# VHH binders against Rho GTPase-activating protein gacQ (gacQ), part 21

Target 1, 189 residues: Rho GTPase-activating protein gacQ (gacQ), of Dictyostelium discoideum (Social amoeba) (q54sl6r67to255)
Amino acid sequence: GSLPFLFEEELPTILVQTIDYLQLFGLQTPGIFRENGSLASIQSYRSLYDNDKPVNFPPHEAHVVASLLKAYLRELKVPLCTFEHYDMFIACESIADEKVKVELLKKVIAHLPPFNRKVMKYIFSFLQKVVENSNVNKMTPDALSIVFLPTILRPQANTDLEILQFTVEDSKSTKTLMSSILLNYDEIF
Short names: E, the ipSAE of ESMFold2; O, the ipSAE of OpenDDE; V2, 0.75 times the mean of E and O plus 0.25 times the DockQ between their complexes.

## First folded at step 15 (VHH; framework vhh_8ghr_2)

Design m4 (from j4 with Y60R; at its last look DockQ between E and O 0.81; V2 from the best seeds 0.00; counts 0 for: pae E 3.4 > 2)
Fold by ESMFold2, look of step 15:
Structure m4 (fold): chain B 189 residues (1-189), chain A 126 residues (1-126)
Amino acid sequence: as target 1 above (189 residues)
Amino acid sequence: EVQLVESGGGLVQPGGSLRLSCAASGFNIEDSYAIHWVRRAPGKGEELVARIYPYSGSTRYADSVKGRFTISADISKNTAYLQMNSLRVEDTAVYYCARGYDEIYGDSVGSFFDYWGQGTLVTVSS
């Protein structure tokens, strides 16, 4: 699947359902987005969504739901940040002056397809709440950058192994990119 | 500077026990990262042995060591441990402590490591 390009559409059901759940049950969960839920449960939920079947998450499944959200984003045919803008996002990390970095990030994000920007704004608004609870959940902006950024920003690749290899290599060079976006959310969005 | 220093390796007979330590400095092990034990046997690649998230106590083990090895952490000493019981000749390897996390991609698990210790040798022989 791809995000809509030109039309006003409702946010994807899986996005809304997972974020709604995590806002209620995941903000206090230690290691949310870093620890994985059961692979079997994640695969089962993916199958239900793929077949347009009803999904209802039981209580106390925050790691499964967080993993499912990450899997959804990672498996989009075109990542949320798009392939076209990948190199510009990567380049922003090397800018030492935070004001200049934030100004460039704002411009790159504004140039994304409108629906991609809408989805990104929605996700990052939620991730601010995760950061606000980092004393309990242990997920600082930098920790989120390591584990979450690869789900929305990736180079073009032909295999899952290539994707993993590029993501690992690039995560070392994009350690603070997501924290810059989160800490400057109001300026950027 | 982030550092991980392993200790506790040595020579033991099959069926014996060893306890490995991984002393961390430059970060608190309670913060965000998993601590892994990884081993490298002669002529073989790296094998993930055990992993702990110290902040939650969540652990995972390779099938080859499950029931025999126990990973733990002492946050006050900033140290992770690997208790190795019922050792076998096949457990002979250099054991490394590594910082990182596990991630699910499709139907498989990948691991990411940003810092490694220098390793401690465990030899199991009669």
Scores: ipSAE 0.317, ipTM 0.676, lowest interface PAE 3.4, mean pLDDT 85
Fold by OpenDDE, look of step 15:
Structure m4 (fold): chain B 189 residues (1-189), chain A 126 residues (1-126)
Amino acid sequence: as target 1 above (189 residues)
Amino acid sequence: EVQLVESGGGLVQPGGSLRLSCAASGFNIEDSYAIHWVRRAPGKGEELVARIYPYSGSTRYADSVKGRFTISADISKNTAYLQMNSLRVEDTAVYYCARGYDEIYGDSVGSFFDYWGQGTLVTVSS
């Protein structure tokens, strides 16, 4: 008898829709994830998703949608890379030997909750495409380390101000993590 | 090494004009993040003055300087500028340029900076 397919938790709709959109309209957009879209537009879409209303993104809103994606990830109660694993990720950054670093990253990511790991795999698959288009969109792994990585990796904080402060500090200390993960995607995931 | 160097500060009378420069080295401003001007007045905290994304020309200004100040960038010179017109006494401050980017948190936009210049003093006095 076929083992009942454990219902794999579906990816959040906002994640799938924003990434799908950005794959079509965002990869060739200069400054994607660097420049923010209209706050009003972002808030409008947030409201729609919060109320389980259908969302359709029009063309030419790559910055809005990118900002929406970052906002969604950043506003998670627990970041994608959980608070529990934060120190381990940071420890990986300090490792000089790339092979050792990748092995440790693989272990750390493997210890994430299964759903978080699934989401991370999904996101980083997309980010590989972003980097592949860096000649146009200017989003190198280093750039993503600064503008995107803080949305999924942050220390536990009580206020937005604290988060902001940590982000500034961490941006200097996490310069290679994004690159290491992206360049070793198949090995890590 | 990433470096930002401000210049152009000085003493000016109210209503006067001044142009600040921010020379960048160690990176290309076209391929980098936003360049910000931030000022610190005596006894006051830091205030964001203006921001530009050099590769797109997108700019943002504080309400206090809107219509009077203009931020620009010359890619060929790897330099950002702040044209300050109609200067007021309250514009007196040390002006810093910084590399960074804007981010949305909740219902507000925050700015993140990774590199700062040494600052240049602007004094507006009769």
Scores: ipSAE 0.487, ipTM 0.756, lowest interface PAE 1.0, mean pLDDT 91
ESMFold2 (binder alone), look of step 15: mean pLDDT 82; pTM 0.816

Design m5 (from j4 with S32T; at its last look DockQ between E and O 0.63; V2 from the best seeds 0.00; counts 0 for: pae E 2.5 > 2)
Fold by OpenDDE, look of step 15:
Structure m5 (fold): chain B 189 residues (1-189), chain A 126 residues (1-126)
Amino acid sequence: as target 1 above (189 residues)
Amino acid sequence: EVQLVESGGGLVQPGGSLRLSCAASGFNIEDTYAIHWVRRAPGKGEELVARIYPYSGSTYYADSVKGRFTISADISKNTAYLQMNSLRVEDTAVYYCARGYDEIYGDSVGSFFDYWGQGTLVTVSS
């Protein structure tokens, strides 16, 4: 019997290109993911991607590209960490025992859609590199919990205003999740 | 404990100047997020006035204060400042400093704040 060809879905081009760029030009950039790039530039690149046009980033646009990546993730109809799993992620934050927390995180992440898990694994591999350069870029796991984690983990909301409000709340309630995932990357993924 | 304390407010005549200070404690302004000045005028909502990322010196100003106000930060003193020149009656407000960061949502930029000062009153009156 012919083994069903599991067509592995390819990672989105915007994700691969932005992360590739940031690995080269963003890791040593102070405030990467913290400071926004030009809105006009971000919108321009978004338009190119939306229209399947080729995109080339110049070497001096780390903040633009980082913002583009965050915008892409944030604008997904369903966040990378799906609405269905949001409460479980938040529950992980309240666990005092790190071992127990990591085990639960592993389970929650394992229950994400396979493609989402793949993307998350890909992103967090990159974020490890960001944290490794935190002495220069000032992006500690705690910093990433505040400025990056909300792009992939958020409750279901109907308006942008609600999303903004939740982001502020989430930043207070998810302080350790980024660190726990990054420090236990190999075990979790 | 994270704390922000504003000072420097007071009564000033139109055309006058004031310098507000925001003293931070419990965190290093260089290693954290942006410092924002937000004002609330009587009967009006909150307005973002200015923002600085101390580690880079990157600044933002509201159109209403561009050319008149200057935001700065002294890392050694862990303090942010708002120099206000050419003050107008419409600048009358309680001025707050806040720790936070800016984020892009669609076609707009939003500001997120996690800690606020108590505010300092600025009154511009003849």
Scores: ipSAE 0.515, ipTM 0.769, lowest interface PAE 1.0, mean pLDDT 91
Fold by ESMFold2, look of step 15:
Structure m5 (fold): chain B 189 residues (1-189), chain A 126 residues (1-126)
Amino acid sequence: as target 1 above (189 residues)
Amino acid sequence: EVQLVESGGGLVQPGGSLRLSCAASGFNIEDTYAIHWVRRAPGKGEELVARIYPYSGSTYYADSVKGRFTISADISKNTAYLQMNSLRVEDTAVYYCARGYDEIYGDSVGSFFDYWGQGTLVTVSS
């Protein structure tokens, strides 16, 4: 299924709870965001959140929690980066001058709906910590571009198959986009 | 220049064993990629046989091979292995080594590959 649109002024509970958990228990986890947790566990937690029930993550569930965060972002009816800005993000990748690329990325991100930008800033602040621990967790900006970027950036589509097809085809054209944002976080946000 | 080179295929009788090797070059298998074994029997589609994340040792096996096949990795040799025991005629296939990752989409798990080996033939017959 799809989750509701981002219409709130405060950060969604699932976003805060998963990131808080991962900051405590996930930064040293090899392959975080690359390996999946148990599908059964992820579905169980998803059901709890869908029914507004209390969620308590036990220790050593980092892969489950990371998978849940990705699923939350992937299932938004409108992706975090929005459909209307999709082509602008893709165009940034083709800019050869890194300084010009970063300046354009800053402008594109500044034009996102304010709540989307707030959520993006929050997520990327956390992802910087993941990258800072990449000597242990092995998750470089390039690794994250493969597994995380598709959860927030996708074209308009009518089916999950169409969405997957577009994101697979476009992932080869966005391989440095994640690193440009993460390595220039302070300038962009 | 990512390359995956399979070896160790051949002809074996039912009940026999083979060990397949997947030698990787152009990347370290200790990186966050998974190494998969995928097989294609004559006239059949692809079947995911097994997967390992070498950096963590995490493994997956298809139900059809669980208990009979073992996937492993040797980081120092940059090589993954598939030990196949108790082979059956139905295991006859070309076996491919592939690099990629597993991802959850909705209620399903999909596997995505960016590099494939050339394959090695395993024939199980009397």
Scores: ipSAE 0.444, ipTM 0.754, lowest interface PAE 2.5, mean pLDDT 87
ESMFold2 (binder alone), look of step 15: mean pLDDT 81; pTM 0.815

Design m6 (from j4 with S58Y; at its last look DockQ between E and O 0.73; V2 from the best seeds 0.00; counts 0 for: pae E 4.5 > 2, grease 28.8 > 24.2, SAP .73 > .668)
Fold by OpenDDE, look of step 15:
Structure m6 (fold): chain B 189 residues (1-189), chain A 126 residues (1-126)
Amino acid sequence: as target 1 above (189 residues)
Amino acid sequence: EVQLVESGGGLVQPGGSLRLSCAASGFNIEDSYAIHWVRRAPGKGEELVARIYPYSGYTYYADSVKGRFTISADISKNTAYLQMNSLRVEDTAVYYCARGYDEIYGDSVGSFFDYWGQGTLVTVSS
């Protein structure tokens, strides 16, 4: 078979550090990923990461760190779920039969670039923990579909304004995808 | 069914005050993302006026209304409010409440909404 290990890339430092932090301090934070932290703080951390400077998050900055994570994902040139696969993800949303939907999602996700799939698996493992604490943090799969899914799934756009417009539209049209992926995590990944 | 219903609009003289209410049903505002007040003046586009996260009480105000308007929320009544003081003629608009959230894009913050009220008219005139 193939030697996938030779082509594996390490997860981005910003991704690992933000998720590690949020696993410790974010899971029990009401409104995590819903409320944004200080823009100035987020930009400061972004600058540090952009310049390969060491970053140490202080306590009680879950909203800042969560926003930083979303910003990082959103600002990727190509979204995690890629522009190429956008229509397929949207097509999955329209499938009424959950089993059929899950099978198609599995195929679509399997067709993502290996690194993207790895990152997605890593992120969704964390998001499962977020949902497990939804009684406290109020982040249900539906909530995550609205505030998080658009960071990794969006159509091709030329301007930030277009992205914003699509985000609003997508939030209404992709309500079940997050739930389907999270609830069938082991089957899909 | 999620609904937002505005009330409290009317005619007021410059320098006067009004209190708008946004009654929410079909969801708990405490569990919601944020409640926004957006206004549309005649011949103008939409303007975000104020925003509150009911759970935390964090608020945002447009520069045009800072110091004059106060947004608040009563979780027990599942209602958000906009206290408008020192009203100006330029405050004349239809005021909408909306459920949504803010997101950072680059160096700016964008607001996203999924549900809107029907709006209430505020007219400031001598």
Scores: ipSAE 0.414, ipTM 0.721, lowest interface PAE 1.3, mean pLDDT 91
Fold by ESMFold2, look of step 15:
Structure m6 (fold): chain B 189 residues (1-189), chain A 126 residues (1-126)
Amino acid sequence: as target 1 above (189 residues)
Amino acid sequence: EVQLVESGGGLVQPGGSLRLSCAASGFNIEDSYAIHWVRRAPGKGEELVARIYPYSGYTYYADSVKGRFTISADISKNTAYLQMNSLRVEDTAVYYCARGYDEIYGDSVGSFFDYWGQGTLVTVSS
């Protein structure tokens, strides 16, 4: 023999399809991830993915696709940052020394399940491109901390009301956490 | 320091009009946040009246005000406006300008605000 194929767990189809679309059509879209697409369109695509049906996004749907990506992440049974590491991520926010904060963030992220870390790296690589275009799309690292972080970091909850409660508290309490990760991406990942 | 200052409230007869202004400082209204008008009627909770994303012009209106109120923004003046026409007694409230964003959860929409103005009173009475 020849070398076998190396197999890894593949990234979820919805994640790849939404990020591929947004890299092509979303980077110059003002308010991407902050402005929602139409609820009816989002529900239609959600239904297709829930029923394992093929999805093909037409042009000019960047807000819908961004909303769908956020909904996918928000609705994971276990959030991307996991319940187990929630308190550690929150503790990182309170660290005043940026170098110490970044070192702890690197360690917390390294202790995530390997697949979760792989997905985080993939998403944050894309979010760096969003930030690089912030002069047009108006999405700074601080803006993304407010609207995107709640989709990946939450405490344990059993109802949509509890999830919404976390989202409100997270938006007020963790405004700079994603900024620290995005601005130090190469060191962290 | 982010500030939002409302003005333009007052006493008006039913069927009349008012234009409210929300002057923003400490940030550019073209920043990627939405500007909302929220009202609190006497003895009632808050009601989202309208919102605009100034950078895109996308708007939302509560059913109670559709066709009567128009939200707009002037980026050069860093100011949002609420044009209120065909006013009714039930429009009587303190009107607040707020910065924030909306989030969709399933079939629900929630609005989240990080800065509010002081409010301006609108009274509609004969």
Scores: ipSAE 0.214, ipTM 0.594, lowest interface PAE 4.5, mean pLDDT 84
ESMFold2 (binder alone), look of step 15: mean pLDDT 81; pTM 0.811

## First folded at step 16 (VHH; framework vhh_8ghr_2)

Design n1 (from m3 with F112T; at its last look DockQ between E and O 0.72; V2 from the best seeds 0.00; counts 0 for: pae E 2.04 > 2)
Fold by OpenDDE, look of step 16:
Structure n1 (fold): chain B 189 residues (1-189), chain A 126 residues (1-126)
Amino acid sequence: as target 1 above (189 residues)
Amino acid sequence: EVQLVESGGGLVQPGGSLRLSCAASGFNIEDSYAIHWVRRAPGKGEELVARIYPYSGSTYYADSVKGRFTISADISKNTAYLQMNSLRVEDTAVYYCARGYDEIYGDSTYSTFDYWGQGTLVTVSS
């Protein structure tokens, strides 16, 4: 029997377009993912994407686009790293032996839904480029652990306030995860 | 070790001025960080007063202090400042310097902080 062609789900348009833009205009932007653009602009773009309208980002909106990307990821009903796997990711943070940590991360990520893993691989490939430009943008892996990682890794919460609280409290506890993933990208993905 | 140290607080008459300083150490304020002034008045919660991204000079002010307060930063001194003019009795508070960044949650922007100073007391009284 012919194995049904598993149609690989395409990456979301907003993800592709925002990352494409940021690769061109965001990599050397100081404070990328730390400084947010105007909320109004972000909401406008959100509306366009929500209504399947074409979106064109003008130059010099790296902070807006970066914030849009974070917002999109954060607002997913289920985070990219899923609620189910949250505790496992957090457990990885506490592992002192880097080799053991990386092995566990590899396993955890391998157990993500295939689409989520694909998206994560895509995003982290981009984040490697961000870190490569950290001399200019000052976005080290540690910085990204604080400002970006919570967008894709969070516990189940009922309110935005709870999410915010989590971000503030747990950002300190996930300082090394981003680095571990980025530095071992090829092994993990 | 990251440290923020406030100074410049004191007693002032209504309509007077003060300049607060926040000396940072253990990090460079230019390195894509935001420096915030947050105040806590007696019996009240914390209020974000002003924020600056030293590397760009981008600033934010609470409505309550717009036109009266000016936040600035001197990268060479690794210090942030809050010039407070036309002080009012309601400006009485402990003023804290904090390192942080802005984040959007839902339809609102929030400031998050990872390091705080000890605070400096500003008292505006006739």
Scores: ipSAE 0.561, ipTM 0.793, lowest interface PAE 0.9, mean pLDDT 92
Fold by ESMFold2, look of step 16:
Structure n1 (fold): chain B 189 residues (1-189), chain A 126 residues (1-126)
Amino acid sequence: as target 1 above (189 residues)
Amino acid sequence: EVQLVESGGGLVQPGGSLRLSCAASGFNIEDSYAIHWVRRAPGKGEELVARIYPYSGSTYYADSVKGRFTISADISKNTAYLQMNSLRVEDTAVYYCARGYDEIYGDSTYSTFDYWGQGTLVTVSS
């Protein structure tokens, strides 16, 4: 309906357009968010968005569009989860009691800047649909934690290689963090 | 525990064939992981040879092996394979099976690995 349209007009255009596309064409795509689309195609669409040109994705580009969404999130100067909250998110994984972990995650997410929380809620609502189709697309909450969490949660670093290196080291301590958020979406958001 | 066990290495003459196997345990190879074959010649760096996403069948091959090597997976046996045909002396290396995925950062693609096999030696001797 029109209510989702009004909500989406408050969100970044690339975010809305990529998620709309993936809801139509990506939910049953095996390995969505793990396999990459063509680098040349991704670069072409990045150029169009960078120059405020119209973008229209053809139906067979799910991996390209998913890669583009991840690139958008990864390339934000301040990640969606912010640098300030990084250590609190990392610490939540070490909580053994799942109920306590979820309660702390809810509090950490509630302390994000309001717009960041709105975007996070929007993205995770979509990712629940990805998980609902995991028997076909193979992207369980745990699989998404491995490949998607680094796009929204990272420490401050100077290069893409440093970001990758830090993410690899910390991914061992956050491997179920995103799945805890996804599986408890209604309580957290 | 996750394990990858390579087998099928050995001594062959140039022009010969070998089939390497990578038996996986502790996970299902269909579970949205990539399986890579990486080789290292003695005293040399590592080279990504081939990669497959078993759940989709998507593959990648290094230019040095295109047309000669074929990567495949048998989900029912939880095993990945590297069929190596028309072997050359420069194919001599220890071949490793590794689990992970490929990711794009900026204008480059990077492979990340969380589990490695012990390696299997392939020697191609004239």
Scores: ipSAE 0.507, ipTM 0.774, lowest interface PAE 2.0, mean pLDDT 87
ESMFold2 (binder alone), look of step 16: mean pLDDT 82; pTM 0.820

Design n2 (from m3 with F112E; at its last look DockQ between E and O 0.77; V2 from the best seeds 0.00; counts 0 for: pae E 2.2 > 2)
Fold by OpenDDE, look of step 16:
Structure n2 (fold): chain B 189 residues (1-189), chain A 126 residues (1-126)
Amino acid sequence: as target 1 above (189 residues)
Amino acid sequence: EVQLVESGGGLVQPGGSLRLSCAASGFNIEDSYAIHWVRRAPGKGEELVARIYPYSGSTYYADSVKGRFTISADISKNTAYLQMNSLRVEDTAVYYCARGYDEIYGDSTYSEFDYWGQGTLVTVSS
């Protein structure tokens, strides 16, 4: 029997549009993903996306759009790096040998759902560009581990408060993961 | 090693002024970090007082100190400051300098911190 043609799921519009915008206006923005824009603006855009309304970002809203992207990822019912794989990602952080760490990361990421892996690959491709501009935006891989990684990697069954606690307490424990993934992007993805 | 060191605290009369300093070392305060002043009054929890992003000069103030306190930063000295005017008895607290950033959780913005100073005591008393 003919294998059903698996239609590749398209990337979410909010993801594509926010990243497209940030590639144009965010890469050279100091403190991108650290400094949040207006909460009201973020909520406004969220509402538009939630209602499938067209969204146009004006210039000079890099922080808003960056925060919108983080919020979107954070608020997924299941994080991009799924709950099932959380412990494995955390275990990777504790590995001293970088080669071994990268191999394990590769393995863990390969076992993510195909769509999640696709999205992750897409996001990290963009994050490479962010890091390439770290001389201006000051967003090093270590910085991204702190401010971005928690949006896609978090433990299960957390309330917003628990997530906050996790971010504050455990962000220190994931400082090298972003670097390991970004520096070995081609090998991992 | 990242370090924050507060200074400038002391005893002051109501209506008086103090200027706190937060000297940073081990990192550049301009490097997309936020510097926060957080205070802890006796028997009370922590309260965010003010925040600045030194690279942009963007500031935030708690309602309790708006119009009286001014946070600033000198990048060349790698130091943040808190000018406190019109001090009140309720401003009595240990004031901490902290490196951090803002983050949105749900419908609220929170400040997250990774490094703290030792704190400096501010006592406002007649």
Scores: ipSAE 0.552, ipTM 0.791, lowest interface PAE 0.9, mean pLDDT 92
Fold by ESMFold2, look of step 16:
Structure n2 (fold): chain B 189 residues (1-189), chain A 126 residues (1-126)
Amino acid sequence: as target 1 above (189 residues)
Amino acid sequence: EVQLVESGGGLVQPGGSLRLSCAASGFNIEDSYAIHWVRRAPGKGEELVARIYPYSGSTYYADSVKGRFTISADISKNTAYLQMNSLRVEDTAVYYCARGYDEIYGDSTYSEFDYWGQGTLVTVSS
């Protein structure tokens, strides 16, 4: 009669390493997540991660690391918010009563696969710190929503061009969705 | 309401100079947006000419204008500028000021815009 030991799922290495770096070096960086790092540097780091090689980020590369995190999330085969829940997230935007919207957001997020919800909680906990420093980094909840939400919420697409087209249209149509999650983090998570 | 108003266009001879202004209202250009200059020659597509993030001073220039054009911002006047030197006939276009940001998808960068000015015509001719 003994139950097997349960082990928690580990967060992906790239996610932990980028967020650890940004918590130390990115919170005071003007335009973090909005300005891009060097494309060559970003792709060099992607290659290292793809080949399971060690990665060490030198000082003063916050824009590269932020871009790398966004690229990682954008390129997941299934987005963090999943295809199945896309319509439910979009429907939350149409709700005028903020308390009702937050209640529905909490339910939608609770229906995500447990690992996805864990990752989302981890990322948004970090993004709260970005918002707390917006007087220096200039990234308000609305600014962050525009550039970050498309990396985690998208409809199905089959090409990078289609993904770009959908993410542009989605960011324009989901004006307050991510801001509502960020401003109500404790209620939702 | 967000508005962008261009001025400073006109007729100039090859080799001449013009300075375009983009006066912003309804937002502070020190916010986390980029200000772009985009041009459109008659019957042709859009070309990103230059971009600045005023809060950080970070700039970008298209290869076609690098070394000849300078983008800048004056926070106190809520205005961005495009100094255009050594003008050529191929610089003839309607120049638009646009607010937005640049993003990387795959191995390419793209610009996204939410507000545009009315445009100002620059004609480079004898």
Scores: ipSAE 0.485, ipTM 0.781, lowest interface PAE 2.2, mean pLDDT 87
ESMFold2 (binder alone), look of step 16: mean pLDDT 81; pTM 0.813

